# Miniprotein binders against C2 domain-containing protein 3 (C2CD3): the designs that were tried, part 17

Target 1, 169 residues: C2 domain-containing protein 3 (C2CD3), of Homo sapiens (Human) (q4ac94r1171to1339)
Amino acid sequence: SSGLLDVGLRYRRSPRTAEGVLAARTVSISVQIIRACGLQAAAKALAEREPALQFSATVGVNASVTTHLSFLPQGEQRRTHPVACSFCPEFSHHVEFTCNLVTQHCSGEACFLAELLEFAEVIFAVYHENTKSASDIISIESCKEYLLGVVKVPTKELLIKRSGITGWY
Short names: E, the ipSAE of ESMFold2; O, the ipSAE of OpenDDE; V2, 0.75 times the mean of E and O plus 0.25 times the DockQ between their complexes.

## First folded at step 9 (miniprotein)

Design m1 (from j2 with V23I E26M; at its last look DockQ between E and O 0.84; V2 from the best seeds 0.75)
Fold by OpenDDE base, look of step 9:
Structure m1 (fold): chain B 169 residues (1-169), chain A 80 residues (1-80)
Amino acid sequence: as target 1 above (169 residues)
Amino acid sequence: SEKVFIYVRGDSFEKLWEIAKKIIEMARKLGLYVIVTYDPKTGTLIILVTGDSPEELEKAVELAKEIAEKYGAKVEVRRE
């Protein structure tokens, strides 16, 4: 896949209050999904196996992006709104993940967020969405999604760079 | 969010595509989100419109009908 995703990550500390830094039990990881480009190649590849995607592979995909942190439950995943019929969708999406500074392992040992971030990653999955045809309206779900690509961004740099992480992936 | 399905049937693909582009643009202006699908078996353009405002959704439906009518296309609307 030749597609690219423009994203931004930022580590945001809670404001220091009079109660001290220790009073802040959580921080926010800000994720920006700005835009994607070059999604046609992936769409065409899918269309080779799924003829129903031939239209989208020609005129543009209905793109959405899911985002989750590797150390958070799957239920914490976020998703952009879809951008219709485009191989270069502009999402302008912003989401924040609240993270505890200290978590507990199943063993009962404390684990600091910094330790998690050292080995964690932000996972972006780009999907194309189609509505089901009249012949496929057997399922309660009205739409089908097709994975166009996955981008994984390591979070370790959030520990070093105050400006955060930005770029094309 | 609420969802509305707009089914558009026209006499040519080119016409349907023009309709789709106009509806996409209209939806964007209303702050709504759209998924567009073409069913080649029936020659039908399926447009799923989603949004938080029922009022805006109804406006989108109205405008979609107007757009389709200008191109001589038939429109069916289903609400979910």
Scores: ipSAE 0.718, ipTM 0.911, lowest interface PAE 0.7, mean pLDDT 89
Fold by ESMFold2, look of step 9:
Structure m1 (fold): chain B 169 residues (1-169), chain A 80 residues (1-80)
Amino acid sequence: as target 1 above (169 residues)
Amino acid sequence: SEKVFIYVRGDSFEKLWEIAKKIIEMARKLGLYVIVTYDPKTGTLIILVTGDSPEELEKAVELAKEIAEKYGAKVEVRRE
């Protein structure tokens, strides 16, 4: 009845020399999205309200996962390819987010990345995707997605744990 | 990447599901990605195939037709 998302998270700093005192040095936040399991319960719950999901709740969902960092623009999110008809999809997906050690807060004041990481989150959203039936807009909006679950991992834990497993349901 | 829609129609849900499983496995072997949707209003299985290789994508279309025909199902293909 509870879902699990198997992820690996890693934080690394680049030792590159920068121009000037405040020139930013980059860091990489590596995210591995390995697999999910236990998705049937979420699919069945959604199918109670959405008839279009009855098939997928029975045989397996077309799962994909988005990943984004709360302090980055939403457009920086990444997405796995879908895995068809599974309640235990294996993604084996890797993504890296490159960030500057010194960045600008919305207030305009310079801010060290570590200060942002103390209060931020890595946000994973697991979706099911359906192809739209006959529609006026098939070539561009051919799919509809349904949220199955969300996992949020505080980024301060990333500074302590190089990898981890976080569950969702 | 290119997209191909494969519409499979038959008289049995079990038959359609067997076809879907075989197409999913075939697409995996070709390095392609698939989502599968069932439209109960028309009894149609909709298989969206995507990938970076036009050659493998067209091979998947050919193989999907062979799979569906073996089960006596009707298949239509739309490319976009």
Scores: ipSAE 0.715, ipTM 0.905, lowest interface PAE 0.9, mean pLDDT 80
ESMFold2 (binder alone), look of step 9: mean pLDDT 82; pTM 0.782

Design m2 (from j2 with T50R; at its last look DockQ between E and O 0.86; V2 from the best seeds 0.67)
Fold by ESMFold2, look of step 9:
Structure m2 (fold): chain B 169 residues (1-169), chain A 80 residues (1-80)
Amino acid sequence: as target 1 above (169 residues)
Amino acid sequence: SEKVFIYVRGDSFEKLWEIAKKVIEEARKLGLYVIVTYDPKTGTLIILVRGDSPEELEKAVELAKEIAEKYGAKVEVRRE
């Protein structure tokens, strides 16, 4: 609600070359994750039920952002490096997703990429990360993450705008 | 890339936070990534430092020890 994420999206088709058939069959979707702001409210809400978060809700969260395309498997998700102790982190992160012009729908049916982009979204999830005490638990995960917010940006405008989409969401 | 956990213990949360702020800034100058966690159960500040350069990661560890010593804080380091 009170948090915002500054992002940019751009679509690029591979240029035609001497090996143009392969180059013409893939496209690149460029995603920039620039910065966030206003994260304190979400952190305070989590801290109400989780004492381990009271420090971070007071001084700033260890923020990172995941991003993925709604039609790709979750394993294609990408992630920024964390920014420590901030409610207004600057990430300056750039990601490229390579997509085939003809791809498979989750139902198994073949589908043109343009058809998917008409209804697809780029999904951003903002997390806070804590370190678990290694002295307490030897064999478990060293870090725990907490979801601060989710932003979904439709991709349909990329079919129209060659300059891309940018702004706060 | 490698990880280092720096555990800082002292008698004042305010002093632990001052140590953390200085370590974050020094790690940033070295191109390293940091998260900071406070464990109130043990009174421990946990600074996790990550990076691609083991040399700069060790510089951050030494700086953290130096900074913590100025505040009379105890430091334990674990490498993974």
Scores: ipSAE 0.673, ipTM 0.882, lowest interface PAE 1.1, mean pLDDT 81
Fold by OpenDDE base, look of step 9:
Structure m2 (fold): chain B 169 residues (1-169), chain A 80 residues (1-80)
Amino acid sequence: as target 1 above (169 residues)
Amino acid sequence: SEKVFIYVRGDSFEKLWEIAKKVIEEARKLGLYVIVTYDPKTGTLIILVRGDSPEELEKAVELAKEIAEKYGAKVEVRRE
């Protein structure tokens, strides 16, 4: 696929404020989702299997992006607002994930965040969202999402780059 | 967030598409988020508008009606 996703990642230590020891033991991973482009190819590919997507494959997709840190629970996933009818959506999305510097495993063993980041990844998934047709409005959910693409960024890069990570994927 | 579905029916796809573009633009000005779907089976344009402000959502609905009227299209609204 020819789709690209422009993202920014930053690793920031939480300032030691009067909020106590807990604040000093956390860091923030900042994620910016700037824009995507070239989504038409993916949409057309999907439309071959899902004829209902032919319209969107022609005029534009309703794009949104989910962000997930692999070492965090699924519930910590974040999602952008959708950008309607565009193959080159501009997102104004900024999210911060608070992470503990030290985590405790069930075994009682302490694990440093740096160790987690060495093998973890930030997972971006780009979706097209459609509303269901009137005939399909039986379920509680009124919308259906289609995966356009996935971008995985190793978090070890956050350990190396002081200025963060910005790039196209 | 609140959701409003705007169903637009017109005599041509071209008109529906023009309506969609204008509604999207106005919704964005109001800080609302939109997804657009076309149902070829019924020839219906489905515009889902989402936002935290019921007042702004209602404004979007009214604007959609006005825009649709200019193109001779019919509008039905479902609120969730």
Scores: ipSAE 0.551, ipTM 0.856, lowest interface PAE 0.8, mean pLDDT 87
ESMFold2 (binder alone), look of step 9: mean pLDDT 82; pTM 0.787

Design m3 (from j2 with E14L K21R K70E; at its last look DockQ between E and O 0.87; V2 from the best seeds 0.69)
Fold by OpenDDE base, look of step 9:
Formats: C-alpha cells, structure tokens, sequence
Structure m3 (fold): chain B 169 residues (1-169), chain A 80 residues (1-80)
C-alpha cells in the first residue's frame, strides 16, 4: 500500500532524583506523530471490499494512528485523535512511554532496557474510523475502524543517535 | 468525553461534502474532533463530534445547523 507516516522518536533519560541510585530508574521514549500522506490508495483498496467506504475513498479518510512499543503490553498502546476527511492528516501528536531501565524476566533474570531496544520496534497502525450506520446504532460501539497500513520502526537507532529518529516511513 | 451525532440530509452529494468540510473547520477551531461518514443507503451524512466541553459541543451543533441551512439540508442531532 502507498502512503507515508512522518514520525519522530527520542530517548530521554529521566533526571536523577536525589532519592539515590536505588530509585526506580526510568527513561522516557518520546514519540511524535506529525503527519501522514497518500492514504487514498489504501482507502480505495478497502473500498473495493467495503462499498460503504467509497465515500471516504473519494473525499478523505478519518485517520487515527495507534502507537505501541513491541516490548510493552498492548494495554500501553496510545492512539491519536482522529483527523477527519483527509488523505494527508496533520496529527501533531506527542506521547511519552515510560520504560524501566531494568526489568525482570519471568526467570528472575534482569534485562536492561538497552537489550530490549536492540530488538524492539515502535509499531504504528493507521486506521480509518467510520461511524456505524443508523441500522447498526444498536451496538455499543459507535464506530468501525479499518486498517489502512502499518509502520514498524526499529528502536535500535535510539541507542546510537542522541538526536533520535525522525523521518517518513 | 462527550459525543454528539449530527445527521445531515441533502439532495446533493457535493453539498453534503461541502457541509462536512465547513463543519470540520469550525469544529477544529473549537478544539473538537470529528469523524465524518456517509451512509449511501439513506443518503445521510453522519458527523460525529467529540470533545470534553459540553459548551463547545453545543456551539458545534449550532454551527452545523447554520451551515446545513445555507445549503438547504436538514439536520438531526442525537446526543450520547
């Protein structure tokens, strides 16, 4: 599928508090979702299977983006607010994920965040949100979501680049 | 957050699209978020407006009604 997502990732160390070395050492991974473009092709592809999406495939999608770190529970996933009726949504979204520097495996072995980041990725999923038709209003959920695309950004570069990772994906 | 559904019915697809565009713009100014859907079965434009401020939501509804009226469209509002 065609389309690009402009994102930024930054690794930030939490300031050392006076509470000493034994204080839970956490870091923040900052994620910026700036904008997307070229979402029409994906929308058209979906519309081939879902005629109800033909309108959105023509005039613009209601785009939102979910973000989660591969090594964090799915419950830690974040989502942007929707941008209505656009194939080039401007999100200007910023979120921070707090991560422990040291975690324990089920085996009791300590795992450093650096080790996790070496093999981890930030997963972005772009969705189109559509309200349910009047006939479907009976359901508790008011909206249906359709996956437009997925972007995976490796986090290993966060260990190397102090400036973080920025670009189109 | 509170949600308001604005159903717009008009005689022209183009008019509905223009209404949607204007409502989106006004909602943005109010800090509200919008999802727009077209139901081809009923020819209805569905605008879902979400926000934390009931006052701003009400403003959006009023603006939507005004915009729709300019195009001769009928509006129904449902609040969740």
Amino acid sequence: as target 1 above (169 residues)
Amino acid sequence: SEKVFIYVRGDSFLKLWEIARKVIEEARKLGLYVIVTYDPKTGTLIILVTGDSPEELEKAVELAKEIAEEYGAKVEVRRE
Scores: ipSAE 0.664, ipTM 0.894, lowest interface PAE 0.7, mean pLDDT 89
Fold by ESMFold2, look of step 9:
Structure m3 (fold): chain B 169 residues (1-169), chain A 80 residues (1-80)
Amino acid sequence: as target 1 above (169 residues)
Amino acid sequence: SEKVFIYVRGDSFLKLWEIARKVIEEARKLGLYVIVTYDPKTGTLIILVTGDSPEELEKAVELAKEIAEEYGAKVEVRRE
């Protein structure tokens, strides 16, 4: 695609985790969402079918990014704050996912985090947000979001690169 | 987090956009987050400002009113 996302991933031990036993069995996967670029093409494509996006496709989108680790529940998804009116937003956002080193599956068999990371992905979704008109909503003011793109970064390189992985995707 | 909606209408789209750019920059200096939307049905720029500091949100509202007044634009504010 014509859009790119500048991210970083890092494996970290988390000594701040709860007392004793929990701290010994948990680690953090640190994710940095630094910036994006090239968002105008995606915005213009959406604006062809959505008149509400014509302004944003011309002057810049209100971009935000969700981050999800594929083996965690969707409720563990995280989201950046929006950056207004830009096709190359700077997020400078950091999120940590707390993970157990050993997990149980439906079969009852233990599974090590390394086994999960071998096949897992960090999934980034880039959205544009519009404010709904107050005149269109009786008593509730809300935003509507539009998907600009999705980026998936495999986590298996964390098993090899101890300092982490960074770059444009 | 608290939300403030700033509705701006004027006689020139270019003036509305200039107002938006200035409000975005001032809100950023105050550590606030902004979404800017244009509603063509009403000819209104909608500036949504969010943040954790009620004091900084009120500063952003006052700045937005001052900026809009410089351009002769009408402002309506709704707090959530």
Scores: ipSAE 0.601, ipTM 0.860, lowest interface PAE 1.4, mean pLDDT 81
ESMFold2 (binder alone), look of step 9: mean pLDDT 83; pTM 0.799

Design m4 (from j2 with F13W; at its last look DockQ between E and O 0.81; V2 from the best seeds 0.74)
Fold by ESMFold2, look of step 9:
Parts: sequence; structure tokens; C-alpha cells
Structure m4 (fold): chain B 169 residues (1-169), chain A 80 residues (1-80)
Amino acid sequence: as target 1 above (169 residues)
Amino acid sequence: SEKVFIYVRGDSWEKLWEIAKKVIEEARKLGLYVIVTYDPKTGTLIILVTGDSPEELEKAVELAKEIAEKYGAKVEVRRE
């Protein structure tokens, strides 16, 4: 009955180069947002308070997903394009977050990013989007969003698993 | 990205939903993104189409008009 999101997470360190000894190392956290399912229950629950959602709760929602890393500013979040009228949308979306490694340059150098990943999460928010019907005058915004659910995936296993994390959440 | 609003008016949401399904599929074939909203108070289906190709957007508008008119629905288009 609860909605699920099919995602993949991968951690990649940039290879060290012989050039640019002072160049910062780049790390990529790759996030795949593959698909969702089970969105009808959330849509029906929202429709009880929002009559504008009755149609979408019956035939399917206009779904999109935001992705945010817990240690990055909220403004760094990314968003999929919408998938119209589905309770089990296929997004097939790839997001890459680029982070720099932090080096202390003391004996036994520590990586700051690894410390962040130990306790961090990737946060996914699934939204439904409606077009506002009143457009008799030029409007700044033509759409309204409704939160269907939030999924949080811990990043700590990325420190151990070489191939990354994948599955339904 | 460019946006086109397609307003379709008819006498039942079930008929409008059939129109929506066909428009969604045609827009997908053209590499366009769609959201669909229904306002039961006015009987209006609002199809918002977005994309980077003005040519493909116009193809989608033309197809939506043809589909809706086959069902006897009234169509209005607004471009942004």
C-alpha cells in the first residue's frame, strides 16, 4: 500500500593525475532515479482534502522527484521532468553531485567527504503537479505542487560497497 | 524549454481522459513532457506540454486538436 522508489547510488573518486599536483580531487555521487510505484494511496489521501486532485487520484498523478544530499545546501537539489498520469512512473533519470575531497595534510590524512557520508542521507521527494485553471491574466506561476512522499536513503554503505547501492525504498 | 497550454472542454471526464491518454502518448513519441489537469467545475482538461523543440511542440498541438475534435471536444491553445 505504501509507495516505493527504485533508485541507485554510486560513489566515484576521480583518479589521481600526474599533472596538477595542487588540483583538488573530485568525487561524484551518482544517483539514479529509475521509477516509482504505489502512488495511488498517497494521491487518494491528498484528494480527501484537495478536490482538485480527485481526477489525478483516479487516473494517475503527474509525478516528479527531487533529489537532495543532506550535507549540501537545499539549493543544490535536482529535479526530474514530470511523468504524466501514472501511479508507477518510469523516470530513468541520472543525477550527479560533484564534491571535493578534503585533505588535512597531516600524518594519516583524513577525507572530510567520507566523514559526511558516514551519517548523510540522499533525500528524495515525490511530487504531483497540477496546472492552475485560472489563467485569465498573465500569471507568474501556472502550476501547483503536492507532496506525495519522502524517501531517505543512508549513504554510509557507499563507503563499503564497491558497486554502490540499488533497490526499492 | 517552451510551454504550450491546451485547454480541452467536454461533457465528461471519462471522454477527456481518453483524449489525454492519446495526447500523452503522442507527446512522448515527440520527446516532449506533459502534465494533465482536470477542472470538473468548468469541465476543462488542461494539457501542459513542454519541450526544447518548437517544431515538435507545434506537431503535438496539431495532434491534440485533431484528437479532441474527433471526440467533439472544444479546444483552445495558449503559447508561452
Scores: ipSAE 0.721, ipTM 0.900, lowest interface PAE 0.9, mean pLDDT 81
Fold by OpenDDE base, look of step 9:
Structure m4 (fold): chain B 169 residues (1-169), chain A 80 residues (1-80)
Amino acid sequence: as target 1 above (169 residues)
Amino acid sequence: SEKVFIYVRGDSWEKLWEIAKKVIEEARKLGLYVIVTYDPKTGTLIILVTGDSPEELEKAVELAKEIAEKYGAKVEVRRE
């Protein structure tokens, strides 16, 4: 697919406030999902297998983006609100992930966040969402999602660039 | 968040699409989020509106009804 995702990543130290030692031991990873473009190709590809997507492949997808840090549990995943009927959605989404500077493995061994970030990545998944048809109203879930694409951004650059990471992927 | 399903039936695909565009625009003004689905089997446009404000959702529903009526379309609403 020829789609692109405009994102921004920033590493932010928590200010040392009177809130104690714990605050000093955490940092925030700021993630911005600005916009996407060129999603039609992916939609058309999906429509080849799912004729029900032909409409969306023509007029626009209902796009949302999930964000996941590879070293965090799946439950920490965040998701944008959907943008209806567009191949070039504007999300203007901002989320922050709080991370401990030091974590402990099950073995009791300490692991620094910097070590994690060296090999970690931010995973963005772009989805199209459809409501289920009346015939498909069996489950409590009212929507069906289709993966349009995945973008993985290595976090190692956050250790090098103080200004963070910005760009199209 | 609250959800409202708006089912729109019209006599043409083009009218349904015009209705969808207008509803999306109005929903955006209200700070609501929309998912639009077309069911070709029934010729029905399904508009899912999501938001935190029940009052704004109701406004969106009313606006959708007005827009649909202008195009001679029928509207059914389901609230969840």
Scores: ipSAE 0.725, ipTM 0.911, lowest interface PAE 0.7, mean pLDDT 89
ESMFold2 (binder alone), look of step 9: mean pLDDT 81; pTM 0.768

Design m5 (from j2 with Y33W; at its last look DockQ between E and O 0.86; V2 from the best seeds 0.73)
Fold by OpenDDE base, look of step 9:
Structure m5 (fold): chain B 169 residues (1-169), chain A 80 residues (1-80)
Amino acid sequence: as target 1 above (169 residues)
Amino acid sequence: SEKVFIYVRGDSFEKLWEIAKKVIEEARKLGLWVIVTYDPKTGTLIILVTGDSPEELEKAVELAKEIAEKYGAKVEVRRE
C-alpha cells in the first residue's frame, strides 16, 4: 500500500522522587498518532475482494489506528477514534504506555526495559470501520473492521535519541 | 460511550453524500465521532454517531434530521 502514517514516539522518565531508588521505577512511552494519508489505494485493493467497500474506496474510509507495544500484552493495545470518510485522516491522538524499568521473566530473571526496547516494536494497524448492514445484524458487534495497513516502528531508537522518533512510515 | 444509528434514505446518492458531509462536520463540532456506511442494496446511508454525552448525541440527531429535511431525505434513528 502507498499509505503513510505520521507518528511520534517519546521516551519519558518519571521524575525522581525523594522516596529513593527502591520506588517502583516506571517510565512512560508516549505515542502520538498525528495523521495518515494515501489510504485510497489500500481501500481500493480491499474493495476488489469486498464489493461492499466500493463506496468507501471512492469517497473515503472511516479510519482508526491501533497501537501495540510488542512486549506488552495484547490487552494493552490502544485505539484512536475513527475519522469518517477520509483518505487523509487527522487523528491528533496521544497515548502513554506505562512501563516498568525492571520486569521479571517467567524464569524469575530480571529484565531491564532497555533490553526489551532494543528488540521491541510499536505496531500500528490502520483499519477501516464499516457498520453492518441490516442483513448482517447477526452479531452483537455493530461494525466490521478491515485492515488497511500495518506499520512497525522499532523502539531501539528511543534509547539513542532523546528527542524521540518522529516521521512518516 | 453511547451510540446512535442514523439511517438516511434519499432519492440520490449525491444528496446522501452531501448530507453525510454536513452531519460529519456538525458531529465533529460537538466532539462526537462518526462512522459512515452506505448500503447499496437498500440505498441507505448509515451514520453511526458515538460519544460520551447523551445531550450532544441528541443534538447531533436533531441536526441530522434538519439537514436531511433540507434535502428531502427520510431519517430513521436507532439508539444503542
Scores: ipSAE 0.722, ipTM 0.910, lowest interface PAE 0.7, mean pLDDT 89
Fold by ESMFold2, look of step 9:
Structure m5 (fold): chain B 169 residues (1-169), chain A 80 residues (1-80)
Amino acid sequence: as target 1 above (169 residues)
Amino acid sequence: SEKVFIYVRGDSFEKLWEIAKKVIEEARKLGLWVIVTYDPKTGTLIILVTGDSPEELEKAVELAKEIAEKYGAKVEVRRE
């Protein structure tokens, strides 16, 4: 990959509203998407195949980042707002994933969550966005996204590092 | 959130880009988000502005029109 993404992950207990809820049944995974850099090389590579990207490969991309946990449905995906015309965007974006993995069977609940985190990943995808051509003014068109890169961060270190994981990936 | 499309047309790409840079900066001050696309077939810069405040979106539109006038560019606005 030719770019880097500065992220942070933290495991923390979710707020509880009822007595009797065990802490091992409810958790929150905090994800920070701080910034990216080095996006020009990826943009230039895409522009070789996509002439619509030539402008952005020269002046800067409209970057946004999606994030999701590998064991959650795609509908749980979160997205930053775009940062216009930059190869080193600052997102300063924070999301929390509340994991409701509890079952009525109490003997396996904590083990189940730990097993999920042992094999799971937080997946980040960095996109560039273009507004579609103005040649179809009668029909309103949405943006088109171009994938610049994907970063996957394993969650297993959260089982050991309760203060979290941070850094460039 | 709401979206506004600002189409800027002129005879100089450099002038269009100067307009876009100023609009990006002003939109940032208003707490808005922007993407910029260039269509070379029509010589048009497309500035998509997104935000939660209709008042700030309209302020960005008025600023874009004023900035574009200073550069002799034509502006068309489409609200979503």
Scores: ipSAE 0.644, ipTM 0.873, lowest interface PAE 1.2, mean pLDDT 80
ESMFold2 (binder alone), look of step 9: mean pLDDT 82; pTM 0.782

Design m6 (from j2 with L16M Y38F; at its last look DockQ between E and O 0.91; V2 from the best seeds 0.76)
Fold by OpenDDE base, look of step 9:
Structure m6 (fold): chain B 169 residues (1-169), chain A 80 residues (1-80)
Amino acid sequence: as target 1 above (169 residues)
Amino acid sequence: SEKVFIYVRGDSFEKMWEIAKKVIEEARKLGLYVIVTFDPKTGTLIILVTGDSPEELEKAVELAKEIAEKYGAKVEVRRE
């Protein structure tokens, strides 16, 4: 896919309270999804297999983006609101993930967040959403989603850069 | 959040699309979110509007109706 996603990642430490560094058991990873562009190619590719997407491939997709930290449960995934009929959606979405500084492996061994972040990724999935046709309204789900693309951003740089990670992917 | 489906039918795709564009614009101002789908089987443009404010949702619906009238299109509304 030729599309790009503009995102920002920040590692936010809990303020050092008088109770000491040990009192801060959690940190926040801030994720900003700013915008996407060039989504038409992906839409057209999908439309080759799904004729129902021909309209969207021409006019614009209803784009939303899911965000998932690789080391967090799937249930912690977040999703932007959709932006209607655009190949260059502006999301201006901000979300924070609370992460424990210390987690426990299944083996019972302690694992520090820093260790996780060294090998972790932030996974962004861009979807197009369609409402179901009138003939399919009987279904409980009102919308169908189609994957346009996936972006994976390594988190290792969050350990080094105080300013965080920002860029197009 | 509440959802409203606005079904737009007209003799011209262009007219239907103009309605959709204006609804999208207004929805943005109102803090609502929109998904637009074209159903080629029925020739219907479906505008799904989602938001937390019933009042704002109603504004979007009324706008759609108003614009549709100007363009000679028909609008049906389904609320969930």
Scores: ipSAE 0.721, ipTM 0.908, lowest interface PAE 0.7, mean pLDDT 89
Fold by ESMFold2, look of step 9:
Structure m6 (fold): chain B 169 residues (1-169), chain A 80 residues (1-80)
Amino acid sequence: as target 1 above (169 residues)
Amino acid sequence: SEKVFIYVRGDSFEKMWEIAKKVIEEARKLGLYVIVTFDPKTGTLIILVTGDSPEELEKAVELAKEIAEKYGAKVEVRRE
């Protein structure tokens, strides 16, 4: 699939408690999902296999984006609201992931956090959503989602960039 | 959040698409979210509107009916 996603990542540490003893530490990773573009090619490719998508491939998709951090539990995934009928949707969506790291009998949180960020990724998945037919009595879900693309942004650059990471991916 | 399904049937795709574009814009002004699907087997355009305000959802429904009538299209509404 083709397309681009305009995102931003920022990192903030919470103030420390008393020196030398760190009972808990809060890290906030801010994720901005600004906009996408170039979704028509992906929509057309899906429509070749799924006739129900032909309308959306012609006029624009009902786009939404999920995001999650590779080292957080699955329940931490976040999602934008949909933007109807667009190949270049504007989301202007902001989420924060709070990471509470607690260690026993080891060095401080800063070292552990840096290790996680060195190999982690922020994962974005762009979906199109269709309403299911009213005649589908068996289905509880009223909508069906189609994956348009996946973007993975490594978090290691947050270790060295004070202003964060922004750009098209 | 509350959901409303608006089913639009017209005698041309272009009419139905014009209705959808206007409903999308009006729903946006009301702070509502929309997805639009077309079912070619029945010739039906399905507009799903969601939001936190039942009052704004009902305004969107009434606007959709008014817009569709202007184009000579039939409208059916399902609330869930």
Scores: ipSAE 0.701, ipTM 0.895, lowest interface PAE 1.0, mean pLDDT 80
ESMFold2 (binder alone), look of step 9: mean pLDDT 81; pTM 0.770

